# Ledger of designs, part 15: VH-VL binders against G-type lectin S-receptor-like serine/threonine-protein kinase SD3-1 (SD31)

Target 1, 127 residues: G-type lectin S-receptor-like serine/threonine-protein kinase SD3-1 (SD31), of Arabidopsis thaliana (Mouse-ear cress) (p93756r25to151)
Amino acid sequence: EIQLGSKLVVGENTLWVSNNGDFALGFFNPPGLLNRFSIGIWFNSNSIPYDQRKVVWVAGAGVVVSDNSSYFELTRNGELVLFDSLLGVPVWNSKTNRFSVSSALLRDDGNLVLLKDREEIVWQSFG
Below, E stands for the ipSAE of ESMFold2; O stands for the ipSAE of OpenDDE; V2 stands for 0.75 times the mean of E and O plus 0.25 times the DockQ between their complexes.

## First folded at step 4 (VH-VL)

Design y10 (from g08 with heavy chain T31Y S32H G103S R107E; framework fv_gevokizumab)
Fold by ESMFold2-Fast, scan of step 4:
Structure y10 (fold): chain C 127 residues (1-127), chain A 123 residues (1-123), chain B 107 residues (1-107)
Amino acid sequence: as target 1 above (127 residues)
Amino acid sequence: QVQLQESGPGLVKPSQTLSLTCSFSGFSLTYHGVGVGWIRQPSGKGLEWLAHIYWNDDKSYNPSLKSRLTISKDTSKNQVSLKITSVTAADTAVYFCAHLSYSDYPEGYFDYWGQGTLVTVSS
Amino acid sequence: DIQMTQSTSSLSASVGDRVTITCRASQGISSYLSWYQQKPGKAVKLLIYYTSSLQSGVPSRFSGSGSGTDYTLTISSLQQEDFATYFCQQLNSYPYTFGQGTKLEIK
């Protein structure tokens, strides 16, 4: 489980992974965009090079952030926020501030869920 | 394990087309985020980026040379080719090909380079 | 185009010295800077990417730092095999541009 306050920073190349390791959530560079990063979920195979079909979900339908200090955070008030550090603004959020979120989980099926009381799904990605 | 080797004509006459081939092993251009680029260096001078191509056939060219450059790939042969038309003495240089980092697409640093091939443009 | 300037084209040093090579961009490059080493008759070698990330297999005596327009490559204790030409490159915008190179020579 991903705890409140956890974040991924573009320049750190860190990932949130499913329990069985089959799926990863992290930043990637969309094709054709210079110094722009999206947050997404993909089938995770770290023993072989990725193919281009690895991405199964992208936050905000492919919204991008502008620099390596930008981050994706599960905030302490229970929102998933994609923050553009160059622009100084959030470019996407889950809008779950009133849902009493306690944690997040990247499920073994690739679905990112936000949980209330560590068991009730109150928000999910499309996976 | 990643290795790249350039091949070219060695000598080309002014106004002709220069054709260069990069042959590689240890990676495939079918993998997400992988690319190959061309860089040149005239004798005693600095490095100049020419072009690169990614696994998805996305191509980028140096604007100062764009009208004369064509980059292409043959994934079945593990080769990337560069053509430069209408060459002059200013195109005399060592030509390098290099691998672009997998995880940093479209931002590619050139992590493994070939040894370079010298091309001289003279009559 | 972003112009990359290395302040010194040639630098003399002795084995054991701490060596600093500087690189300045004509505009901000958001830390998208790489350092390369070139030796006569050898393939060019990546040393540092994203300002301070050490390439696998590169000795820990090499380090990078910087932000905005000003960047530095440091060799903490120079070894004989380090005499070479060093180039910086910006990756922030097309066309990718290199510094003119700094040749590190025996004092």
Scores: ipSAE 0.000, ipTM 0.509, lowest interface PAE 17.3, mean pLDDT 82

Design z01 (from g05 with heavy chain D33G V100D R101L; framework fv_gevokizumab)
Fold by ESMFold2-Fast, scan of step 4:
Structure z01 (fold): chain C 127 residues (1-127), chain A 124 residues (1-124), chain B 107 residues (1-107)
Amino acid sequence: as target 1 above (127 residues)
Amino acid sequence: QVQLQESGPGLVKPSQTLSLTCSFSGGSISSGGYYVGWIRQPSGKGLEWLAHIYYSGSTSYNPSLKSRLTISKDTSKNQVSLKITSVTAADTAVYFCARDLYDFWSGYSSMDVWGQGTLVTVSS
Amino acid sequence: DIQMTQSTSSLSASVGDRVTITCRASQDISNYLSWYQQKPGKAVKLLIYDASNLETGVPSRFSGSGSGTDYTLTISSLQQEDFATYFCQQYDNLPLTFGQGTKLEIK
């Protein structure tokens, strides 16, 4: 489970991974762009070369951030925020601040969910 | 061992279309996570990037030349081509093709394999 | 466009010298910089990527350093085969841009 306040930072190359390890959520460089980063979910298999991994979801229909200090955060008010640190602005937000989000979970089917009371799905990536 | 070889007309008249071909051997242009690009160098001057094509077919162009450039690939011939329309004496240069590696995680690229270059002169 | 400036277009040196070639970007490029070597009659060769990573097969006398806007290629002990033109290139943003080149000549 992903706790409120958890961040992924572009330059840290860290991932949120499903319990069985089958899916990963993290930053990647979309094809056709240089040094621009999207947040996405992909099937996490070491038998598939990174350049051939298919993303199954991308935040904000592929919005990008522009530097290594940019981050994706589950904020303390319960939002998923993609923040461009060079521009100083959020470029995407789940807009879930009214839903009493307690945690996030990357499910074994690849669906990222936001949970109320650690149980009720109030937002999901596959939707 | 991947090798790249450029071919071109050598001489093109002003206002015509310049067509260049980059031939791949020792590897396929349809596999792997890399770009193939074109770079040119006028005599005694620096290198100028023109265009890239990703193995999936996605393209990127130098904005200063974009209206005159078309990059394409033919996987059956294992070739990448570049066309430059309405050429002038300013397009006289050695033209190189290069493989540019794509890194999924960091987004960096590096041009690790280059052709020898083909000289193109634009003159009446 | 990001402009890449090499402080000198030509540099004279002798075999055995420590040679430093500098490159400045017009804005912070976050180490997204490569160095290339160009010799007459030979293909252009990648030497360094990501500002300081030595490409496989490149002699250890070559090294890269720097951050932000200022970058350096160093040859610790110049060999006869190192007389060539050296280019820096940024890949922080499109269009990809190169320095004007520094030609290393026999003193």
Scores: ipSAE 0.013, ipTM 0.634, lowest interface PAE 8.1, mean pLDDT 86

Design z03 (from g05 with heavy chain G27F I29L D33G H52Y S60Y, light chain L96Y; framework fv_gevokizumab)
Fold by ESMFold2-Fast, scan of step 4:
Formats: C-alpha cells, sequence, structure tokens
Structure z03 (fold): chain C 127 residues (1-127), chain A 124 residues (1-124), chain B 107 residues (1-107)
C-alpha cells in the first residue's frame, strides 16, 4: 500500500510493486524519446530484461517529463501528480483531490487504484 | 570478447548507393540492452552520428541525413547494414560501427565498443 | 541541433601533469554526456558516461565532472599512453552530437 506523500523520482530506479511482485510501477524511457521519461506499469519478471518488458499502462497516454529530478507523487491531497522539474509544472494529474483518497494500491492484476477509507476504489488506471 | 568489424567498398562513384556491413561477435541483437549504430569521421574532422538500430527493429537516424539512410539488421548473421543513397564527395569518411548500451531506466545510450573503421572514398 | 564545443583543439602536457579538457553544450543536456578516447591505430574507447561515471577498465586517473551546459574531463597524472584525441558527446537529444575533439600531445 502506497501512502499519501509517497513519490518516485526519475533516476532513483525505485518502484511501487504489487503484493505478489508480479507488477511494477515506475519511470522508464519510452523508445524513441531521448532524455524523456514516462510513468508506467509493467509485468515484473526477473527473467525478462527491463528494456523488453511490456508496459501495460502509461500515465496521461504517454505524457513525458524531461529531468532526472522530475517525480510522480501521491500527494497529501489525494492526487497522483506527474511533475516536470525542468518546466516547474505538473504535466499530468489524476484530478482526485475531492475523492477523499487515503492510499493507493498497485493490485496483483496490474491495476493501480486509489482508495477511500482503504477499501473503496474511487479511481483506477485501467478502464 | 566483443568485437565489431566494418566492411564496404573502398571507392564509390558520386550518385551511387554506398552499402556498409558491420559484423559482430560476443553479443546478439536477439534481445534488448543494446543498439548497434554507425558513426563517420571525414579526414581531419570530428565524429558524426548516422543511425542506430535496436533489437526490436526500431531505428533512429540523423535527421539531416534521414532521407538518404537505411539501417537494417540480420540477427541470425550478427550483422547490421547501412545504405547511403546518392553519395557525394562530402560522404568521404572513415565509417565506424559501434555497440550502444541502452538503459531502460535512464535512457543513457553510450557507445561502449567500436569497430576499427573502414575508409570510403567517393570519387569519379 | 545541440552543438558541442571543445574550446581547445590541441594541448601539450608532460607526463605527471594534471590535464583538464572542457566541453560546452549549446543547451542544458542534463548530464547525458560521454567522453571518448581515440588513438591512432586503436579502437575508440568509452572513458566516461553519464558525465561522471567511469567506464569499467578505465584507469582511475580519469574523471568527469560538470552539469547543465559545462563539462570537464580530468586526467589527474598524465601517462605516456594518454596521448590521444578526446571527444565529448551528448545523448540528450537527436541527433547525437560530438565536440570537435581535443588532441593531447606529450611535450
Amino acid sequence: as target 1 above (127 residues)
Amino acid sequence: QVQLQESGPGLVKPSQTLSLTCSFSGFSLSSGGYYVGWIRQPSGKGLEWLAYIYYSGSTYYNPSLKSRLTISKDTSKNQVSLKITSVTAADTAVYFCARVRYDFWSGYSSMDVWGQGTLVTVSS
Amino acid sequence: DIQMTQSTSSLSASVGDRVTITCRASQDISNYLSWYQQKPGKAVKLLIYDASNLETGVPSRFSGSGSGTDYTLTISSLQQEDFATYFCQQYDNLPYTFGQGTKLEIK
């Protein structure tokens, strides 16, 4: 479970991982885009090299950030925000600030969900 | 040990197509982690990047030369080839192939092993 | 295109000297910079990647530093084998571009 205030920073190679370890969420460099990073979810198998992993979801349909200090954060206001530190602006957010989000969870099926009272899904990455 | 070796014509006439082959050993383009690419260096001048190819078949070209360049690979033969159409005297250079390490996390793309280079002269 | 400028085309130095080679990018390249060594008759070698990371097998007398637009390759105590031309290269954006090269000549 991902607490309010948790963030991932480009270049730190830290991940949010599902309970069974099957899925990971983190920054990656999309093929064909130099020095640009997206947030994605992929099947997290040690037998598959990272550059060959299939990304099953990408925030903002492929929105990118430019700087290794850029970050993805579950804010204390309950929003998922992708922030470009070079531009100094958020480039994507979940717009969930009024949903009473208490935490996030990367489910064992790869779906990233935002939870109210730790149980009610109020937003999800998959349609 | 990783090795790359360029081959091609020593001389090619203006307006013709230049074909170069890079043969390599000690790694494969059957899986990720590496690109293979071409760099050239005219006599007494600096290095100019031409093209990369990834194991998946994805290609990247120098935009100023893109309309004249085609990079391809034959994974079973451990070869990467480059074609340059409509050559002129400005294409006279030593041509290098190199392996590029690609990092999924950072996007870092550095050329860690190079061939010795092959000289191509464009002359009538 | 990002232009890479090495202000010095040649330097002369003695064995044991501390040598500094500089490279300037026309825009911020966020440390996406490598340094290469080119010797006559030998394969081009990667020395430094990501501005400051020493490549495996490269002697510790080589180091890289810098950020933004300004980068430096330092050789702390020059050896006879360090006679070569040194190139910086950015990989922040396509096309990848190189500096003009700095030829290091032993006095």
Scores: ipSAE 0.012, ipTM 0.610, lowest interface PAE 8.4, mean pLDDT 86

Design z04 (from g05 with heavy chain D33G F104W W105F; framework fv_gevokizumab; at its last look DockQ between E and O 0.06; V2 from the best seeds 0.00; counts 0 for: pae O 6.6 > 2, placed apart)
Fold by OpenDDE, look of step 5:
Structure z04 (fold): chain C 127 residues (1-127), chain A 124 residues (1-124), chain B 107 residues (1-107)
Amino acid sequence: as target 1 above (127 residues)
Amino acid sequence: QVQLQESGPGLVKPSQTLSLTCSFSGGSISSGGYYVGWIRQPSGKGLEWLAHIYYSGSTSYNPSLKSRLTISKDTSKNQVSLKITSVTAADTAVYFCARVRYDWFSGYSSMDVWGQGTLVTVSS
Amino acid sequence: DIQMTQSTSSLSASVGDRVTITCRASQDISNYLSWYQQKPGKAVKLLIYDASNLETGVPSRFSGSGSGTDYTLTISSLQQEDFATYFCQQYDNLPLTFGQGTKLEIK
């Protein structure tokens, strides 16, 4: 599970990975774009080169952030937020602060879910 | 049909504070996906970006002038304001406000609407 | 800061001419480049964004090309109303920076 306050930062090459390892969530360069990053979920396989990974979900329909320490965070109030550090603004938000989110989970089917009381799905990427 | 119009004092004395206003018509300064910014151009010289204010209220400043700049907005008046403190002759320029269209797939974007500019002269 | 250089400050041409204006960035700006047209007494006009995208309402005789650090604005057949100052601007990183401009004059 992903705890509240967890953060992925552009350039740190950190990922959120499903329990079975088949899916990963992290920053990637959209095709044709340099120095810009999106946050998404892809099939995670050692046999697939990084640039050939199939992205199955992208936050905010493909919004991008700069490479200046931008981040994707599960905030303490239970929202997923994509923040562009160069612009100084959030560019995407799950808008789930009212759902009492307790944690997040990247499921083995690639679905990112936000959980209430660690059990109830209150938001999901594939929903 | 969005239009921007700058207004300023025309003349400012050295060391004083320059106050500029950008008035919107035909659209809102609070439209999502846009910045409103200030650019200046000394006579016979190039353009210099000063500051932006995002529709959320977040601000960005040119680092070379940050200590003297304050950009703000008044949604009720549909206006963006810029203040420049401790002005000198070097601040003499035509001041433009412009709307910056934010593209979700490219990040920063282009200034798609400009005011006609207002001349400000710093002189004793 | 990213420096934008328009090596040609002025250019003389005639109506009907093919005109090319060059802009160079001090570093790779990844096509985050716009071209503008400035005329005295008028609002600055956006012509090209993202290096090669024509802004809505801009005549098709205008085009942009380039990549990395080198970019070009082309007017395929110059019209009388095209005599103006043109400048490039990068938005890859803050602070936003502009070229010094190229004044296109009547020959």
Scores: ipSAE 0.021, ipTM 0.666, lowest interface PAE 6.2, mean pLDDT 90
Fold by ESMFold2-Fast, scan of step 4:
Structure z04 (fold): chain C 127 residues (1-127), chain A 124 residues (1-124), chain B 107 residues (1-107)
Amino acid sequence: as target 1 above (127 residues)
Amino acid sequence: QVQLQESGPGLVKPSQTLSLTCSFSGGSISSGGYYVGWIRQPSGKGLEWLAHIYYSGSTSYNPSLKSRLTISKDTSKNQVSLKITSVTAADTAVYFCARVRYDWFSGYSSMDVWGQGTLVTVSS
Amino acid sequence: DIQMTQSTSSLSASVGDRVTITCRASQDISNYLSWYQQKPGKAVKLLIYDASNLETGVPSRFSGSGSGTDYTLTISSLQQEDFATYFCQQYDNLPLTFGQGTKLEIK
């Protein structure tokens, strides 16, 4: 499980991975855009080159951030936030601050969920 | 040991459409982590980027030339093509194709393998 | 468009010299810069990517440095085969743009 306060930073090339390793969540540079990064979920297979992997979800329908210090965070108040550090503004937010979020989980089916009491799904990337 | 080879008409008349082909050997245009671009160089001048095409078939064009450019690929022939419509003397140049090595995470994009270039002269 | 300016179009040097070629971008390009070598009758060759990373197979006498808007290619001890034209290129934003080139000529 992904704890409140957990953060992914563009320049660190770190990933959140499902328990069985089948899916990864992380920053990537979308094809055709230079020095711009989206947060997404893809099938994590070493037999498939990254640019050929199907991205099954992107935050905010493909919003981008513009520098290496930009980040994706599960905040202490239970929101997923995509923050553009160069512009100094959040570009996307799950808007889940009233949902009593205790943690996040990237499920083995690729669905990113926010959990209440570590059990109840209160938000999900699928829909 | 990937090699790229350009081919073109050599001479084309003003107002006509110029068609160029880039042939890959020793590697595939459909390899992940790579895409293909076209660059030109007029005699004694610098390099000008024209277009690129990604694995997905998505394309990007130099905005100053976009209305005249079409880049396409044929994976079965291992070829990338560029068409330029309504050519003028300003399109006289050596045309290069290049493989662009692309990093999914960092976004760096460098032209690591180039063809020898093909000279195109636009003259009446 | 991002303009790339190389401070000199030609530079004369002798074998054994330390040579520096400079490149300035009209805006911050966050190290998204490559250096290329072009010799008559040969394919263009990538030397340096991401401002300071040496391409595989390129001699260690070549190095890149810089940040923000100002970048430098250095050849620590010039060899006969290094007389060529050198181009910088940014890939921070489209359209991709090149410097005008610096021709390194024998003194």
Scores: ipSAE 0.341, ipTM 0.802, lowest interface PAE 2.8, mean pLDDT 90
Fold by ESMFold2, look of step 5:
Structure z04 (fold): chain C 127 residues (1-127), chain A 124 residues (1-124), chain B 107 residues (1-107)
Amino acid sequence: as target 1 above (127 residues)
Amino acid sequence: QVQLQESGPGLVKPSQTLSLTCSFSGGSISSGGYYVGWIRQPSGKGLEWLAHIYYSGSTSYNPSLKSRLTISKDTSKNQVSLKITSVTAADTAVYFCARVRYDWFSGYSSMDVWGQGTLVTVSS
Amino acid sequence: DIQMTQSTSSLSASVGDRVTITCRASQDISNYLSWYQQKPGKAVKLLIYDASNLETGVPSRFSGSGSGTDYTLTISSLQQEDFATYFCQQYDNLPLTFGQGTKLEIK
């Protein structure tokens, strides 16, 4: 499970991973763009080069941030926020600050979900 | 070791379409981590980037020529092609293809393998 | 478009000399800069990427430095095989653009 306050930062190459390891969420550079990064979920197989892995979801349908320590955070208010640190603004959020989110989970089917009381799904990426 | 070789017509008449092919040996255009790009150099002048293509089919074009350019790939032949329509004398140049290094996490980096170039002259 | 300027088009030097070639970008390119070597009849060769990183197989006499808009390629002790044309290239944003080149000639 992903706790409130957790974040991923461009350039640190950390990932949120499903329990069985089959899916990962992280920053990547969409092919055809220079020094711009999206948050995506992809099938996580060590036998397949990253750029050949299937991407199943991209935050904001392809919004991008710069490489200047931009980040993706599950805020303490329960929102997923993709923040561009060069521009100083969020470029996407889940709009879940009123949903009493307690944590997030990347499920073994590749669906990122936000949970109330660590159990009830109140938002999902596949929605 | 990867090697690239350009192939082109040598001579093209004005208003025709210029077709160029980049052939790979010692590696595959389907290998992860690389684009293929086209660059040209008129005699005694600087280099001009034209286009690049990723193995997935994603393309980017120099906006100054975008309406005249088409880049494509044929993975079964291990080749990348460039077409330039409606050529003029200004399109006379040496044309290079190059492999462009790309990393999923860190992005585009550099053109790490180049072909030796092929001269194309646009003349009646 | 980001313009790349190499103010020196031709430079004469002798074997053993230390040589510096400069490149200026029209805006900050955040070290997204490569240096290339071009010789007649040979493929263009990548020397330096990300402004200062030496490409594998390139002799250690080559080095890159700089930041922001101003970048430098240095050859610490010229060898006979180093006489060539040198280009900088930015990859901060599209279109990709090159400097006009600096031809290094035997004095």
Scores: ipSAE 0.359, ipTM 0.747, lowest interface PAE 2.8, mean pLDDT 89
ESMFold2 (binder alone), look of step 5: mean pLDDT 89; pTM 0.922
ESMFold2, look of step 7: ipSAE 0.103; ipTM 0.696
ESMFold2 (binder alone), look of step 7: mean pLDDT 89; pTM 0.916
OpenDDE, look of step 7: ipSAE 0.020; ipTM 0.674

Design z05 (from g05 with heavy chain G32R S109Y S110P; framework fv_gevokizumab)
Fold by ESMFold2-Fast, scan of step 4:
Structure z05 (fold): chain C 127 residues (1-127), chain A 124 residues (1-124), chain B 107 residues (1-107)
Amino acid sequence: as target 1 above (127 residues)
Amino acid sequence: QVQLQESGPGLVKPSQTLSLTCSFSGGSISSRDYYVGWIRQPSGKGLEWLAHIYYSGSTSYNPSLKSRLTISKDTSKNQVSLKITSVTAADTAVYFCARVRYDFWSGYYPMDVWGQGTLVTVSS
Amino acid sequence: DIQMTQSTSSLSASVGDRVTITCRASQDISNYLSWYQQKPGKAVKLLIYDASNLETGVPSRFSGSGSGTDYTLTISSLQQEDFATYFCQQYDNLPLTFGQGTKLEIK
């Protein structure tokens, strides 16, 4: 369970992981974009080498951030925000500020969900 | 052991299109961990990067030459090709293809395996 | 474009010498730098990547150091087969750019 105020920072190489460990959410370098980072979800099995990981979801499709201090945050008002610290602007937002979000969960099927009252799905990464 | 081998014309006339081929042996151009690039070196001068093609088929070009360059790949032949249009004497160089290593986390892009190069002379 | 400058185009040395080759970037490249060795008629060889990581199969006498804009390649005890031209290359941003090369010649 991911609580309000939780964040991932590019330079910290930290991950949000599903209960069974099968999926991870974190920053990665998209192919062909030197020193640029995206937020994504990939299959994180220990049996699959990193070089063979398949990214199944990317926030904002092609959006990237430019430096090691950029971050992805579940804000206290219930939004997922991807913030580019070099540019000083958010480049992607879930726009869930009026959905009464209480927490987030990366499910064992790889779907990132925002929950109301720990139970009701009010937003999801998969369409 | 992966090997890359360039092939192209020894001599090409000004204004024509130069076509180069890079053949892979001992490995596949379809690997997600590697890209293929083209680099050239005029006689007595430094190295100049020309283009990359990624496993997805996406491309990147040197902006100074972009209007004249096309890089492509043929996975069935395990080959990467580069075309340069409207060549001039300034395009006389040894042309290299190289494998570019991709790192998912850190974005390393070192060129770890190179071909031996093929000389192209643009002359009338 | 990021300009890569090697301070000397040629350097004379003897077998057994400690040799240092320098490379300066026109802006901070965050250690995204490789060193290559080129011999006439041979394929270019990767020696060092990410400023200080030794490529597999490269002799331990080669090392890379530096940060920001200033980088060095060191050969701790020069061998006969090390007489070659050495290039630095940045991959912080496109287009990829190389130094002009430093030719290491026998003294």
Scores: ipSAE 0.057, ipTM 0.691, lowest interface PAE 4.9, mean pLDDT 87

Design z06 (from g05 with heavy chain D33G, light chain D28S S30R N31S D50A N53S E55Q T56S D92Y; framework fv_gevokizumab)
Fold by ESMFold2-Fast, scan of step 4:
Structure z06 (fold): chain C 127 residues (1-127), chain A 124 residues (1-124), chain B 107 residues (1-107)
Amino acid sequence: as target 1 above (127 residues)
Amino acid sequence: QVQLQESGPGLVKPSQTLSLTCSFSGGSISSGGYYVGWIRQPSGKGLEWLAHIYYSGSTSYNPSLKSRLTISKDTSKNQVSLKITSVTAADTAVYFCARVRYDFWSGYSSMDVWGQGTLVTVSS
Amino acid sequence: DIQMTQSTSSLSASVGDRVTITCRASQSIRSYLSWYQQKPGKAVKLLIYAASSLQSGVPSRFSGSGSGTDYTLTISSLQQEDFATYFCQQYYNLPLTFGQGTKLEIK
């Protein structure tokens, strides 16, 4: 379970992982784009080849950030935000600040959900 | 160990299409964490990057040559091909294929295995 | 395009010398730089990636350093087999670009 204020930074190579470890959410370098990073969800197994088949969801349909200090955050007001630190602007936002989000969960089926009162799904990635 | 071998015509006439093939042995062109590029070197000159084909099948081309280049792969034959249309004497060079190892997280990449190169001369 | 410039196209040295080859990028490339060795009739060899990481199987006398726009390849004690042409290459942005090469020649 992902708490409010949790952040992934491109340069830190950290992940949010499903409870059973089958899926990971994090930054990756999309094919064909040097030094551009997307946030996505993929099958979390080193035994499978690296190709587009293992990425099951990408924020903003492939929106990218361009700096190692760029980040993906579950903000304290309940939004998922992808921030480009070089440009100094958010490039994608879940727009859930009025949904009373209490936490996020990367489910064992690969679906990222935002929860109200740790129970009610108020937003999902659809993975 | 992985080996790459380029194959192509020794001689091509101006205005024709140049076709090159890169054959992989000891490893797959579809191995995770790898993709394939083509580089050329005219006699006595430096290296010029031409194109990449990524594990997904997506491609990138040098903008100066993009309209003339097509890179493709055949995973069943373990081969990557490059075609250059409307060739001129300026396309005379040794052509190399290279495997690119890349880190999914950082985007760091390196051409870790190269073929020996194949010479192509454009002359009538 | 990012231009890569090596300070010299040719350098003469003797076995046992400490050799330094420099490479400058026209803009910051954030350590997205590789060094290659090319010998006549042989496949091009990767020596260094990520500016300072030694490729597996490459002798420890080779090292890379630098950041931003300025990068250096060092051979701490030159061996006979090291006479070759050396290229730097940036992979920070497309198109990929190489330095013009530095040919290391026997004195």
Scores: ipSAE 0.015, ipTM 0.671, lowest interface PAE 7.0, mean pLDDT 87

